# Designs tried in a protein design chat: VH-VL binders against o29789. Part 17

Target 1, 134 residues: o29789
Amino acid sequence: MDEKTLAKMIEAVNKHMPEKTRSLAEMLKEKDPTIRAKDGNEYYIEKRELEFIAQHVDELDWPRFRIPVILEMNDIGGERVIYVRDKLHAEFIKRAFGFDRVLNGILTLYMYELPQIRRKLRTASQVIFRISLK

## First folded at step 5 (VH-VL)

Design V42 (framework fv_refanezumab)
Fold by ESMFold2-Fast, scan of step 5:
Structure V42 (fold): chain C 134 residues (1-134), chain A 121 residues (1-121), chain B 112 residues (1-112)
Amino acid sequence: as target 1 above (134 residues)
Amino acid sequence: QVQLVQSGSELKKPGASVKVSCKASGYTFTRYAMNWVRQAPGQGLEWMGWINTYTGEPTYADDFTGRFVFSLDTSVSTAYLQISSLKAEDTAVYYCAREDFDWLYDAFDIWGQGTLVTVSS
Amino acid sequence: DIVMTQSPDSLAVSLGERATINCKSSQSVLYSYDNKNYLAWYQQKPGQPPKLLIYYASTRESGVPDRFSGSGSGTDFTLTISSLQAEDVAVYYCQQYYDYPTFGQGTKLEIK
């Protein structure tokens, strides 16, 4: 990946990732990126998956609420999960990545704890996509 | 010309039910959350909850569980509030109010004109 | 729930004079991620719905006269009307939207 493309991806991701989590921009700079799960363990994440997410963040004029957020990843049957706030966002990720990368599936995963976000998660539809670790 | 237009006043007896409508126009209905706010006579504003206009999923404040139901019909850009088993204490003006849809709550920028529901024998 | 408390309950101010309304939250409504206070002010005239005046504690809604201003951070907030006009007679409400939205009890503003 050339320097210009990497800089563009870092800039795009910085607009959309929570400050307090390891940002996708920071992870894109690492050779072997990991994400910390709530169980305290670090899980490897394929850099190509992060690159695909970062590229699509810049390429699409998404309404703000459609931006995917990776707040936690855990191995669930050999799959990682991305939190997607609603169905429209989930459909976008499904189409953008294709079925080879984002499996059709629904699995609940919680966002970072803010009172208003946590309350919305209890009642708003939560659509989670699984990404194969292979 | 963004606006929310609510159904007219209702006079009901205790034990009856009521369904208030809130019709949106001038914007894309599914891109804004819809909130419900109650105001009892001479009292202040009380948030009842919200409904996700894209998914149809409602969230109720703790005091508004059970007898209160939020629903919507996206084909006509309308949100509904239904109150069952009406009690005298339900007498109030009920407002719908629009909130910009983001991951965080926002201020309510557009309000319906209000629907007075009076519950008396 | 975050409890919002306004003071005073009612206020009478002469035309052209400054009116100040205070609002206190039971916990901070400042979100550290974006450094914004999730606090709004509404104006309600008799028989009318509330009208948004100020959001993010100090940002004036489009179309709202510049005599209205909001200030404060964290738990203590103020709405100021610099030169009261007759059309400003109303009940004013603060609202936090940091968590499930809650409103203050309202402050009734009248002309002396």
Scores: ipSAE 0.000, ipTM 0.549, lowest interface PAE 12.6, mean pLDDT 72

Design V43 (framework fv_refanezumab)
Fold by ESMFold2-Fast, scan of step 5:
Structure V43 (fold): chain C 134 residues (1-134), chain A 121 residues (1-121), chain B 112 residues (1-112)
Amino acid sequence: as target 1 above (134 residues)
Amino acid sequence: QVQLVQSGSELKKPGASVKVSCKASGYTFTRYYMNWVRQAPGQGLEWMGWINTYTGNPYYADDFTGRFVFSLDTSVSTAYLQISSLKAEDTAVYYCAREDFDWLYDAFDIWGQGTLVTVSS
Amino acid sequence: DIVMTQSPDSLAVSLGERATINCKSSQSVLYSFDNKNYLAWYQQKPGQPPKLLIYWASTRESGVPDRFSGSGSGTDFTLTISSLQAEDVAVYYCQQYYDYPTFGQGTKLEIK
């Protein structure tokens, strides 16, 4: 996914499902701001919402990308922060849902791609992310 | 409408190679894992591994490393299983089966009809 | 690797009678986060591929007759056919998908 495709996806969301995406953002912002990454829970953007966006962007193979975006909400220094799989997904979430800041997590990036990571998360007592920034 | 269609039966000599195909139709190929499952004559089902159809990354179960290769041609919605240096113990029906990327729905809901590979002198 | 063990290896049941097949996992397949058992049941008739009957231990796949039911939790699971019909003659397999997929050895169901 490139920056122009990301912008087109955001436009498609705003055109075809603005109510649902704003509703989800409001719901996520209502989470307890004291919950930190280590003690928090994963939240998912519904796959069908991402697929719906992809279906309205011609010439993009994005519909093949059916792996859910995982959100974990924290407040860091007064800013609303969420963890997502991918930097471009992070930019999409930031712009579409209006979050102050989005971080990507390396562990989360491999959660659905690598079976060994899936296994570990099924037995984990807490959500743990390995965070990376640009 | 949703279906997986596999290539026809193969009779091979020990040491030869075989390439089995599994063609998907009726759904978006690259939104599901493709699993391979082996069944030796008169025996049960044995999971061989999967390939992520979006990334092309394969995962092989421990017993299926080395001689076995999972690959894709996404332009024709087809997955492939290649077995090199065939042995008599490779004689089996090989099935492809799809699995949702959503880990909540990991059961194999759609299966190919199977491809019999016979390895004999 | 989670080992799946079925019992019995074979079972003969009269038409219209109840058939019960058991499956045991070497470790729990219950995921505490969502409280789901990651266990499926498949039916395989001679010369045909396996067909998914039940997933999440007790959820019937679309189009599967209601005489088929799954039960159990953790490590002990049961597939029940309440009134055996001729078309139910098959080998039945349990499968866990809590970890890397593994199958039971199969239970052959035949008419008495």
Scores: ipSAE 0.000, ipTM 0.539, lowest interface PAE 14.2, mean pLDDT 71

Design V44 (framework fv_refanezumab)
Fold by ESMFold2-Fast, scan of step 5:
Structure V44 (fold): chain C 134 residues (1-134), chain A 121 residues (1-121), chain B 112 residues (1-112)
Amino acid sequence: as target 1 above (134 residues)
Amino acid sequence: QVQLVQSGSELKKPGASVKVSCKASGYTFTSYAMNWVRQAPGQGLEWMGYINTYTGEPTYADDFTGRFVFSLDTSVSTAYLQISSLKAEDTAVYYCAREDFDWLYDAFDIWGQGTLVTVSS
Amino acid sequence: DIVMTQSPDSLAVSLGERATINCKSSQSVLYSLDNKNYLAWYQQKPGQPPKLLIYWASTRESGVPDRFSGSGSGTDFTLTISSLQAEDVAVYYCQQYYDYWTFGQGTKLEIK
């Protein structure tokens, strides 16, 4: 993933946080599941990724949780960075996906290239969710 | 007050094992990684590795794989360094030091007082 | 590993005079996208743990006296004590945190 694509996704996350409007079980029944952002746009989410979320979120707690939006950028060396908007539950994402560090805020646009963050991601088992316009 | 308090000095024979503790207080234990640094008598500082206090996962510097084990007990905000099969060259002061792993500041802002481990016959 | 080399190994400076300690990294610790140097300085007094003085090459840690300053970029860094006080007698270490952590060998500062 190139740097300009990541910048676009970070902008979308920062401005257009997804809203939860239906149950996780209902979304899993859809052939082409989407989440609706506050800007009115729908973002596609892969069904495999929803299934992974379902394994880590109790149905009783679903309405209280935000849908995790995790952005990924790979450099030539295969390093990855996680960026999450400040309104998401960073602790939930760390627990559900095993990330050592979740970044938020505008100053993290290029964090995928910071050696300290890359080293922590190298040692953790990661699951990355990607959301894109249909 | 933010502080790291380590266990007392140890005198051991070659081949023995030692376990050093580092108890944190005054801050959220799981918001900072815990690093271990060694200093042999009259020598400089040598980084040994760290443990992620949130996940419990240790990472070792290349020279400190095998005989060295980092662990923690989050319920009492304590990190541990265990050294097995002690050798004379392990004689050193061992420090724990915290690192802010939530953001950019990887400098070690708070250190324990150090634990002297002496290995002699 | 990034190797950190300090100079001199030891120096003696009179009270009230300027002390200068140098640190060189085997490769650049300046990250091009944030334009920051991943370099810290520590002070260690006999029988005490190290104390963080400077991070990001030039940012003074809270509570550290103004007489301490850091400068430099890329591979060459300097710690300056503008007016040496008796309590400044210590060993000073530089540290890179660009790629994990490595320390310089230390510079012993004494009063002459």
Scores: ipSAE 0.000, ipTM 0.536, lowest interface PAE 14.7, mean pLDDT 71

Design V45 (framework fv_refanezumab)
Fold by ESMFold2-Fast, scan of step 5:
Structure V45 (fold): chain C 134 residues (1-134), chain A 121 residues (1-121), chain B 112 residues (1-112)
Amino acid sequence: as target 1 above (134 residues)
Amino acid sequence: QVQLVQSGSELKKPGASVKVSCKASGYTFTSYYMNWVRQAPGQGLEWMGWINTDTGEPTYADDFTGRFVFSLDTSVSTAYLQISSLKAEDTAVYYCAREDFDWLYDAFDIWGQGTLVTVSS
Amino acid sequence: DIVMTQSPDSLAVSLGERATINCKSSQSVLYSNDNKNYLAWYQQKPGQPPKLLIYWASTRESGVPDRFSGSGSGTDFTLTISSLQAEDVAVYYCQQYYDYPTFGQGTKLEIK
């Protein structure tokens, strides 16, 4: 990726995300980005995955994109069942990733930032989303 | 420009049902939660719950489960509150109030004018 | 749930004088990461819906006169009207939005 393309992607992320989600824009500047999980450990995130988000952020509904992705995960019958707040976010994640570690990293980032996110996990609509465990 | 307009007052007998409407205009309806707040005569404000206008999923406060139903008609940007098996203690002004989906702005910035529901025999 | 308690229940203040209304939460509504208090104040005049005055404990909503100010942190909050005007006669409510929304019982402000 060249510098000009990276700058445009960072600008797109900043345009569509509140100040408290700045961490995503900062991760785009790193060669090997990580996210700190609730257990205190850091997990690697594929840079291509973050670049995909930035490339498609302008295609998302701005108000819906401002709502954090919220995940609750249960392993049932060899499948991971993921509950997400927003149906559009579920479709976006399904297309972009398919990778549990990236979803967990994004979830951890948002959930750590605001008590209201944790409250909204309990009260928000949840869409059942299934991905196969390998 | 941005406003919430509620249906008119209702006088009902105990055991009847009522359906209150709240019509939004001047903004993107599906980008905001819709809250319902009750105020009994001479009393304070009581939060009843909210509905996600994008997904249609309602969340009720513990005191408002069972007889109370939140619903939507997104084609006309309208939220509804239905109360079944009305009781005298349901006599109150019912307000709708919007809340931004943006987790930074959970205050209720726009309110409907209120709908008085009177339950008497 | 978080219980909100206001004091006093009613207050009489002379025109041009300062009015002070207090609000206490049963647990902290301060978020440590952004150092913001998830508390709002509303004004309700007879026959009207509530009107948002202040959010984040101290941020004035657009169009609200600067004589209204909010202060406090954690569990103890205050709404101040620096110079009472006739149009300010109303019931004032505090509300937390840190968890499920809950309101205080209200404080009725009257002219002496």
Scores: ipSAE 0.000, ipTM 0.551, lowest interface PAE 12.5, mean pLDDT 72

Design V46 (framework fv_refanezumab)
Fold by ESMFold2-Fast, scan of step 5:
Structure V46 (fold): chain C 134 residues (1-134), chain A 121 residues (1-121), chain B 112 residues (1-112)
Amino acid sequence: as target 1 above (134 residues)
Amino acid sequence: QVQLVQSGSELKKPGASVKVSCKASGYTFTSYAMNWVRQAPGQGLEWMGWINTYEGNPTYADDFTGRFVFSLDTSVSTAYLQISSLKAEDTAVYYCAREDFDWLYDAFDIWGQGTLVTVSS
Amino acid sequence: DIVMTQSPDSLAVSLGERATINCKSSQSVLYSFDNKNYLAWYQQKPGQPPKLLIYWASTRESGVPDRFSGSGSGTDFTLTISSLQAEDVAVYYCQQYYDYPTFGQGTKLEIK
């Protein structure tokens, strides 16, 4: 993926989900210049919203890959973490959502080998995220 | 509101083919996988496989490769099961059942009413 | 291929009494990462499709009466009906979704 495509993906996310991306940025405290904090409420993004974003960016020729989305709820010491396959996807997510507060500077590919999780991927080119809560 | 409606019963001769439909309504068709489950007369439930409603890719259980084909028509929110070269042992009620792509809901929460396929001479 | 085995094959229980159905998997369906058991229970009445009762081994589906409960972990699971009602006459199936889905052979519940 080139810089021009990355810029288009960031703009597409801001255009189609501006309220949600800005609520997320507020929760993590604003780090991306294209996303501004909206209010004092801090919300966790839902899997459906991530899947919508993944579908939209897939229409922009996002590089194709498969890694499962894992929602870890009630995990002690858990945090909201986005795991992506490579540096370009990591950079896009970091810029779009201000996730540098959560990712602690290191982005790791998170893979689960359970067939039930893999078979639930809606598309081979979907951008996959892992969210850990609490 | 949310429902799966299947086509009516079929009586077929050995060697014929049949195509069972499963029409979804009340939800976004491509947000849920569609599973097929068979139940022979007086027997239990047997998972046949599933189809990814977004990508269109089917996956079959080992016993259901070859003569069985899962397909979709997303424009009418309908899933299909086609069985070719019908045999007497294919006599069963065939169910479609949806499965949420959301990790929290891996169970089959909505089922069609079933389609009885009878294969006899 | 995970094999699911239910016991008993059939059970007769008096109205108002407790009914207990067991389900055993050939390997653990507990996912260590999320600490969830990938197990569901379904009710099938004559001439009807199966109805989801319980998922995640113990979570009751919306609209399912409180008398139905699921318990167990790993390989051994139980469905309990605390006070049997006439409308509970059905065949009950356990199902694992840890791997490709497989069902138990079913337990037929009848009124004594």
Scores: ipSAE 0.000, ipTM 0.545, lowest interface PAE 11.4, mean pLDDT 70

Design V47 (framework fv_romlusevimab)
Fold by ESMFold2-Fast, scan of step 5:
Structure V47 (fold): chain C 134 residues (1-134), chain A 121 residues (1-121), chain B 108 residues (1-108)
Amino acid sequence: as target 1 above (134 residues)
Amino acid sequence: QVQLVQSGSELKKPGASVKVSCKASGYTFTSYAMNWVRQAPGQGLEWMGWINTYTGEPTYAQGFTGRFVFSLDTSVSTASLQISSLKAEDTAVYYCAREDFDWLYDAFDIWGQGTTVTVSS
Amino acid sequence: SYVLTQPPSVSVAPGKTARITCGGNNIGSYSVHWYQQKPGQAPVLVIYYDSDRPSGIPERFSGSNSGNTATLTISGVEAGDEADYYCQVWDSSYDHYVFGGGTKLTVL
């Protein structure tokens, strides 16, 4: 990936970091859980994906669960929520959910090798990073 | 090496327009967001908004919609702030400040020296 | 919108430790940056992400952030530290940066 494309992707993540979200436990009680984006639009998250995350919360060493990352794969119901705590949990989550290569590039470079990015991702357990991949 | 140099002070009458320029050097202009910050005489710092140097898209804080316009000339690594229909309450020092795109909600590590805009009689 | 509260002024004797607070509801969940501004000059970043120092900033400057209070600590205060100090956070609820009102540090 070239430098400008990567910078643009990081800009998109920063741009679409929405308001603090509801807790995972609260979202699991809803029939059709949604996340409100910065532009006011609501996006549905597959309940099955949230249930899978909740099933593995003990393995991810809760309460160190940090920031949900929304990966948009396509126009219709293509959102997945990925919760990242640190390097080790990111590896587990990548294995469980199969990170996109672009997201892996961003997370590997900036979370594992740049301490400032890791600190940012660790400070807001209710904040969402949003990456749109068509 | 890395620096932001702003245009000189301006003295304007109410109703006039002013354009403040901020020229970047020593880094890749399109890899950093440019923020604008205002400071009225004897007051604190107030964030006005930012412009995406890669896309050219501006974002304004609620108090700075309408009369304020952020723009770019990437060929000369310059960001500009234009204020139209100047009012006495626009009297302030205006700063540009860069923010790294590769960091989520980063600090403003490099600031311009400031441009004083005075609006009076 | 989110509000950051700083004391208007803090006085400290040379060589002693100054503590400047930045109060905000649950501010410990935000990343706090600190700027120093001397009269007639642009602000200078002295602490970022709660406790990290930029290159060139003396080790006398440190920061912390937990609960409802973030603190900028300046040990061994020198006359040259006299300035206004501002805290800053990104407020994701309103998509904007918020600055505190500023604290004038007087070294006497």
Scores: ipSAE 0.000, ipTM 0.537, lowest interface PAE 12.8, mean pLDDT 72

Design V48 (framework fv_romlusevimab)
Fold by ESMFold2-Fast, scan of step 5:
Structure V48 (fold): chain C 134 residues (1-134), chain A 121 residues (1-121), chain B 108 residues (1-108)
Amino acid sequence: as target 1 above (134 residues)
Amino acid sequence: QVQLVQSGSELKKPGASVKVSCKASGYTFTSYAMNWVRQAPGQGLEWMGWINTYTGNPTYAQGFTGRFVFSLDTSVSTASLQISSLKAEDTAVYYCAREDFDWLYDAFDIWGQGTTVTVSS
Amino acid sequence: SYVLTQPPSVSVAPGKTARITCGGNNIGSYYVHWYQQKPGQAPVLVIYYDSDRPSGIPERFSGSNSGNTATLTISGVEAGDEADYYCQVWDYDSDHWVFGGGTKLTVL
C-alpha cells in the first residue's frame, strides 16, 4: 500500500471512529506497563490484559475495523501476540493505535476456548500451533 | 522495485549436480521466508519446501529430502537450491517465491522468473 | 497428505462468468490463495486469504471459501484471462504448503 492511501484511510477513521476504539492501545498500556516488543517489534501481552481486551472487544466497531485479537499459546503465561484479519487492516491498526508490529490472523474470541487455540508464526522463532476458528 | 531474479537455464547429464540461485532486491531479505516450487513439463505447481532467511533453517517437503539442499548467502540477499545426482525426473522449471514473516500463512506475492533445468543424456 | 482437487479445465465465453473450484476436506477452515499462470511465465497472485485482492488485480476477480469448496470467480471474462489457475493452502497438520492440480481456463 502506498503511504498516501494509508494516510487517507487513517484520517477517515480518526474522523469517524469511536473514542473507545482509538484508545485501545493506550488502555492496554495503562493496564500493563510490562507490554513490550519481544521480537521484531511484536507486542506480547499478559493473561490479565487478554481478559481486559476480551471484555471490551464486543463494544468495538468490529466489521469496519479488524480489531487486534490476542492469542495465548499456553495456560502457563506463554507468548501472546496481536492478530488482525488482513494486511490493510493490520497496517491501519498498527499506525492508528501505535503498535509497532501486528501479525495477520483471525481468532474467535470465546473466553473459554482461548487457552486451547494454537497458532503458527512466520517469524524468526519456529513455533507450531493450531488455529481454532468459530 | 521488489524483485526476485533467478539464474539462467541449465542443461545437465544424469548424475551431475546443479545450483539454481535466486537474488532478492528492493526489500529486507531476512524479513521474508523463501519458498521453492517445482513445475515439471506440462504439470502443475509442486511445493518443495522453504528456508527461514533469518535463521537459515531449511524445511523440505516429503520427496525433496536427500538430493535437494536449500542455502542462503545473506550478504548478497541470495537463496540457492542445489540438486545432486540429477535424474531425468528432475527436469522442470524451478521457482523461488517470497512469503512475508509478518503475516500468518501469507501468500507468495513475489516470484522469481523461473529457472529451467533439463536433464538428458 | 492433504489433497486439493481442481477441475482440469473450464471453458467460458467472453463476457460471461467463470467459476473455478478447489475442493478439500474442511477447506473452509484453511486460508486459500489463488495464482494465475500464463504460458512461459511465473505465477501471479490474484487472490489471497480466501477473498482479498492484491493491488493491481481487477475487481472482477473474487474468491470465497466455505465447507469443502473454495471458489475463484472471474466475472466479465476477457481473452487475457486465459491461463492456468492454482489454489493453495497451508496444511496445519502436515506443515506443508499444498497446491491444487490447476485448472486451464479457456476463453472461446
Scores: ipSAE 0.000, ipTM 0.542, lowest interface PAE 14.0, mean pLDDT 70

Design V49 (framework fv_imsidolimab)
Fold by ESMFold2-Fast, scan of step 5:
Structure V49 (fold): chain C 134 residues (1-134), chain A 121 residues (1-121), chain B 112 residues (1-112)
Amino acid sequence: as target 1 above (134 residues)
Amino acid sequence: QVQLVQSGAEVKKPGASVKVSCKASGYTFTSYAMNWVRQAPRQGLEWMGMINTYTGEPRLNQKFKDRVTMTRDTSTSTVYMELSSLRSEDTAVYYCAREDFDWLYDAFDIWGQGTLVTVSS
Amino acid sequence: DIVMTQTPLSLSVTPGQPASISCRSSQSLLYSDGNTYFYWYLHKPGQPPQLLIYEVSNRFSGVPDRFSGSGSGTDFTLKISRVEAEDVGVYYCMQYLDYPYTFGGGTKVEIK
């Protein structure tokens, strides 16, 4: 996927952003965590309830975007993994941050990693997407 | 834009059946369960059942299980609720509602506009 | 089935005055995960129901701070600190602990 396509995907994901996002300079002062992707670039991530706001560190004019998430964690190997409900968010994260894999599966398959949603696991099987750096 | 769009109003005779549709858009259809809730005139809300959109398995309120069928079509992101052997007491507005499986909400977060079903002799 | 009982059946409120609605469940709605699966929905005339309060006391996105939920176990309260014209409708409590999911009978809020 090229940069033009990625920009359109960002636009589709963020078309109804509720509020104006902070500038990159403002975010850098607060020193929220970053993710280094396989493309060698570092991305600045602001964590919020049920979402992340992301900005490419080296591109001041690159649009910021909102990523609603189920959970973000480090797995047993120390690698960053992100669970999302929406396929477009999963594909965006994979492409924008250079994650190697997007795996879809039913909720029950991830029970050991998602204890917060165990109540749902007893009543429903639903598709979710797991994104990892490897 | 996340939306649930239901089929239009229906008028049926007692003993007939009605099939209401609920078309989802703007999200991954199989990642959420869909519920059906009805409201008869001057009555409260009543849960009819839910369908697992990934497996197609329903969980029905025992009150309706002999007359209600819930199905889905993943290619069109549409859920159906069919109620048979209609009685005048089935006159109601029927709503589909998405079940948010996020642990913070665990609620019916998005609802369709409703479908009025009138059963008259 | 878990039975949800609401009081009052209806209330008429002068704009700007407070309102209080109660709901009682036939059994505790506390689950082993530490969460209480109790919810408030508002059904406005001509609109579908909408989520107001999730898990007893948490306001859903876009819900004004004049709405507050409280309670534990089997007894729950919804309070509106200053009722506005747009708050007219029927309020329903709901348990989400066990099948079948059940709603209270509703409380109609009207402006005098």
Scores: ipSAE 0.005, ipTM 0.557, lowest interface PAE 11.1, mean pLDDT 74

Design V5 (framework fv_refanezumab)
Fold by ESMFold2-Fast, scan of step 5:
Structure V5 (fold): chain C 134 residues (1-134), chain A 121 residues (1-121), chain B 112 residues (1-112)
Amino acid sequence: as target 1 above (134 residues)
Amino acid sequence: QVQLVQSGSELKKPGASVKVSCKASGYTFTSYAMNWVRQAPGQGLEWMGWINTYTGEPTYADDFTGRFVFSLDTSVSTAYLQISSLKAEDTAVYYCAREDFDWGYDAFDIWGQGTLVTVSS
Amino acid sequence: DIVMTQSPDSLAVSLGERATINCKSSQSVLYSWDNKNYLAWYQQKPGQPPKLLIYWASTRESGVPDRFSGSGSGTDFTLTISSLQAEDVAVYYCQQYYDYPTFGQGTKLEIK
């Protein structure tokens, strides 16, 4: 994902859901997918935010990149939470891919890899992408 | 021999509840997901949802939320479908069908014989 | 929601002749990662549950006669019965399992 493509994605999000997208656009602009990152090592993007972006991704043209992931299912506060965790070593991802690649990989997973597991995800209240960079 | 055996036909009045059972034998119950499929008289097949037999977590198709409940009793390898507040439109044959849930190997290779639920006044 | 559309709604074929049933999906059911089509075919005889014939578009289920074959990729699929036999009279359904499962409306196959 290059800067121009990222800017178009932010514009598409703002166009279709302006008020809800303010925080997401701010996180993406800073190349940090969340201000909620625990100890700076985990990237959190809410299920609704990913679904919103995925619905509008056909408006954008960007390179697809797949990130191998692990699904963990946990109950938190009485709700089912699905964690999507990368299988790649954090240092390798940091050195080889950088932020743009990681975000592109998460979006690619959601859109193209996820259909096989999407049935399981519909029962979950949250899907959290835990991308460790340390 | 791998089999799914369902409970017998039911005749119910509108507003009643019904609970259909599906007993598995001949395989490890928790290694396969259980799906529910409905077929109204003279109509085609309609997927209702599935239940993860390992975790007990159900997933419902959009048209089958609210009045429909999937549950399990793993000690007897049995899955259940409960329908509350029955309506005439619920008249159908209800099938259970097993599915390999590991990696989206979702072909329904074994089916129950079906349970006819008739809702009439 | 992926919509499955079959054609024809009904088909009459003479014994020993070829029967062809088509199935279209509203979007591709080909998974790019494993290069498999998540498409199955079922046979349902009156008073019986459906029976799996074909999965992954072209893989025949164990015990299914070799006169049954599946073909196609992406959005267009075909079930072929090379030489129709009397016991093949049934309704045939295609089903996608790429996302939440959906079935075609069914094709009724009768002897001419």
Scores: ipSAE 0.006, ipTM 0.530, lowest interface PAE 12.2, mean pLDDT 73

